# VHH binders against Probable E3 ubiquitin-protein ligase HECTD4 (HECTD4), part 10

Target 1, 370 residues: Probable E3 ubiquitin-protein ligase HECTD4 (HECTD4), of Homo sapiens (Human) (q9y4d8r3627to3996)
Amino acid sequence: SGGDPTYAFNIRFTGEEVHGTSGSFRHFLWQVCKELQSSSLSLLLLCPSSAVNKNKGKYILTPSPITYGEEQLLHFLGQLLGIAIRADVPLPLDLLPSFWKTLVGEPLDPEQDLQEADILTYNYVKKFESINDETELEALCAEIASQHLATESPDSPNKPCCRFTYLTMTGEEVELCSRGRHILVAWENKDIYAAAIRSLRLRELQNVECVTAVRAGLGSIIPLQLLTMLSPLEMELRTCGLPYINLEFLKAHTMYQVGLMETDQHIEFFWGALEMFTQEELCKFIKFACNQERIPFTCPCKDGGPDTAHVPPYPMKIAPPDGTAGSPDSRYIRVETCMFMIKLPQYSSLEIMLEKLRCAIHYREDPLSG

## First folded at step 26 (VHH)

Design f4 (from o2 with T28D K30S S31D Y32N)
Fold by OpenDDE, fold request of step 27:
Structure f4 (fold): chain B 370 residues (1-370), chain A 119 residues (1-119)
Amino acid sequence: as target 1 above (370 residues)
Amino acid sequence: ELQLVESGGGLVQAGGSLTVSCAASGFDFSDNWMGWSRQAPGKERELVAAISTRGRTYYADTVKGRFTISRDNAKNTLYLQMNSLKPEDTAMYYCAKGTYDIFTGPDYWGQGTQVTVSG
């Protein structure tokens, strides 16, 4: 970029095709994604629902006005999505379904997407929609007042009342209509009030300007017409893949080198150990082995055999360690991340295998391996 | 009923200036992307300028530095100030609306206003 401290790097494509075969490249993409998700950039925001344990860890685009620099970063995010598609390198992004809908141009569901993104607001709106009389409204207003979301009515200082204002996702109080600060929520206008809040959240979730920047970036890498052919879920899968590791799939896409066989005892220990791993540990293992947080879950191969072409970084390769010095049990696991190759000592037990694998995934990082 | 009504077109000499306007009705103007597309005889319609809901502007390279798109949400009106006009700018100019974005295609077009630039 033009020296903007918020956009300090450029990606140059050296060829017509982008391949995710380089461990360093995959690691780089991961790092970039991490930086883009950084709180310092504030491009992404945890969805409000995450605060109440709904859709934990899911992000949305920050709905605040954006600077030119931020726009460029969003454009870059789009480019990353495009690269992910072209290179078949899943990005470690956890974005809410509403993002993907908006990205592909699918309308948001005013109920479902609101509920997913901001369950508190959803419930808040539903409360106003469900009241049957003025007494219930008063009770609701009293409840809200107790939570510091309502103010006293100027006409009735002892009666808590809501006004036609609401908090944005970024915490700013905004008017829901012209002079909303001066308009009290009453029985006659409560439905309008509720609708206005819903509309506010939906607009925030749509985030048209930010998504447009992302789409522009994406369009610079891949034809945008592709988006018209993909569902939101398909788009997510193609860019981010599955958030979990399927061991059966991995095993089916593993090849053994230098005389190793699937039936070898230490290989059995290896797979046994992975079966005992949590998804988090498996993700760390994949990171260790090929510098990716996620790996593809589909492959064009027919049988997963070694003789067929696989989507990168597959196949995983298991090979003997380099050198013969020392007992196998004293050796550490090494990897060539570029090749998705694991150099695996012939550990004598499952317990040792587990220990060594856990040690590897927690304490050893070599992003330039391979 | 959604309506986009363009005005301000006409004949102008090369190097001259012209402002076209679009009056919008029947939808929430402030919550939509707006833009200007043009179509010259025998050519495809092309987006030349766009403005976001928050006022960010975008221009085609062919008009960049010469055209200025703006919006008045209070008046539900879109503007295109065209300076340094060239004969190549001769086209029917259409006001366009976009809900999610305007780059993948507008949702609605006006009837257009003719701009003719004499050489």
Scores: ipSAE 0.000, ipTM 0.221, lowest interface PAE 13.6, mean pLDDT 85
Fold by OpenDDE, look of step 26:
Structure f4 (fold): chain B 370 residues (1-370), chain A 119 residues (1-119)
Amino acid sequence: as target 1 above (370 residues)
Amino acid sequence: ELQLVESGGGLVQAGGSLTVSCAASGFDFSDNWMGWSRQAPGKERELVAAISTRGRTYYADTVKGRFTISRDNAKNTLYLQMNSLKPEDTAMYYCAKGTYDIFTGPDYWGQGTQVTVSG
């Protein structure tokens, strides 16, 4: 097929755009993040643990060698992270802690980060580390052979054995040392074998080449000194926010307009309905309401001190619908995404509210409808 | 005319608390990043806290957990609550604004307010 894909992105920071106040801008960032996480680009992949329902939905950078085009995309990813910080718009990215550690320059934990990213490999390594004698090793090798991960010994065709090879995260078999394909795992070298596998996986998780590209992009937007001010978790929160919707927080920071009150019956129905929503539905609601899946979540109170002032994030607003035509129950929910404003009819029951909200989040996803 | 006027500085004992404020005028306060920088004698000016237009906060490691930055857009006022103050916190504290962010450099600085922490 053709050469490296070229993506022409020219992001100019202008007064209004940089603050992420436009619903269209937020939607754009969402779309870009979605594309970057798509399998077609192969920049990100689900962590191996995801296959066994550990850290499901979490991504890592693909550890395979990268093309120039891929490098440019990674650079762009870095720029997006910077934009997220400057524009105060959370990105819908779900990356493992190992990525954020490497990004900010913290070393990986050879146990914890391995276990989080690839629990199968972690367990595999632990098996070799935990055997007590040669008989146990033979039994382990037999077990592995039965799973097609071991080969017959050239010296004993009937004896299953492992070799100094292992699969990369991308599924390629690689030698763990020079001529590893010809070196059998034996009692004397089993610990070296285990260590070599661990080392391989940690190098893949660290992914220095790709992270360097990301950092370069990030550095083109913001000073890299900022990284020294943030822990890995803080970096994640500042760029991506929380992966879930805190409904209580949302409610506490919602503004009511044109005489509406939290105690109004239909407002109570509204919150009651949202309380019945799954996290997925809540995310869809936020997307419907403001063109992003995540809301800014920052509470200065968590930074410590009894006298900390609470600063609300960009607030959701609830307002009455435009016009007075027709029965409230026949009207649809409308939004002004740029202002995170919900125009909510006075629906007569919780059931109707629920129905109308679900309809809105599933069937009215036009970001320009508000 | 754009103005940033700091207040609230003074002498405080180690372990004490102090709140400095910055009154902003002459620009749209709500649409700008705000922050606090400090400069000790013989040292370079350093950003210690920043707050986005939407209220996201950033802190230097040296002040994290002790300082809290906040803003009141209705009053066009920026605050820095400083707890558990240390002698090394002694510096001139400057209010700063940034159109896009405050990390690449502020657009404007105040005159500063002196904070002195005695050991």
Scores: ipSAE 0.008, ipTM 0.260, lowest interface PAE 9.1, mean pLDDT 85
Fold by ESMFold2, fold request of step 27:
Structure f4 (fold): chain B 370 residues (1-370), chain A 119 residues (1-119)
Amino acid sequence: as target 1 above (370 residues)
Amino acid sequence: ELQLVESGGGLVQAGGSLTVSCAASGFDFSDNWMGWSRQAPGKERELVAAISTRGRTYYADTVKGRFTISRDNAKNTLYLQMNSLKPEDTAMYYCAKGTYDIFTGPDYWGQGTQVTVSG
């Protein structure tokens, strides 16, 4: 399923859009993004905060040494980001803000970005920063021992202690300094210990090796120097869009074909039904209608109008169904996903429109039959 | 009614400085990124500097460190401060704007102002 992304990109360079394969191309990109976020590739790691329901579903680049094959996949991820820009197709990638900061070259915030990525480590570091004497340090080490992280002090075997080691985000124990496995955390060096853990996590988030590969792939599609024009959030929005469907914006960027008017009764039923949809249902509708879970939040036309320069997939087009067979209420909604075109029967009521729309999005989402 | 009117061009000696400006009207200036393109004789038009709606900037490598782009949203005016000018900077300089993002490129240009650098 899906066309060759370089074919679609080449057509955009010539100033023309190929409508015949646009829906298949978007579905291909969706499948690729799903596979890239698959646990089987180990390319992306769910951020550690997700274990306590913070930033659940957000990924970072896995901070571990990479093979040549993984480097090629990261390069390809960078190319996909560039293709998203050139083809105006948002990618359904859920990456933590720290990724976008590193991509555009903005420095990480040692408080905010650590909290967002790994709140458990952040809280751990804060505990060491907040203790006031050696007795509190001993109590903290005893608490940590109940969590299976502390080891014994060499000169007091029943006294829990911490060494200058910590677990990486991938679960590997590493030394925080030279001979760290042999250096005990004591009152005089506790702040150095806390700072070293913070530094380890920030290096993992910066992930220079992996980000360099992603930037190289991106740079093969767009001039990287232009990234200075965008904030991290703007880059995310430009490549991945929003997982939220703005119904007012969609309505403003809808064209009605073959003499249809926005004020026609079945068109009012259509919008009324979509106003009753949850955001989950709206996203399924967009997937049904144009093979995307995300659509652009901005468009050069701003106001939405006929014959204006819209960014793909806009405008959405509403047209009569093909043919005239049968009662309108007995027909099903059909789409031309490559054109974002909805072939909408003149259903006789809002209730029928709502049922038919829900049926359409359920079939696309998880049909029992192909 | 949309207009981009450049001014401030002229002759300048190599190593000298010059500021060009662009007066904008007929659109929401603060909602558009702005930029300067240049075209030397016999060459293609080149984007040399750009500034986003929020003040983020881009510079071409050939001018980085020598040119400074800025905008005054209250006056609807774009500026380009050009220092350490070289004969290679001789070109027609065009004010440009874009409604969408920088990757789409400008959607409107002014008539330009000539900058000539003599050695």
Scores: ipSAE 0.503, ipTM 0.846, lowest interface PAE 2.1, mean pLDDT 83

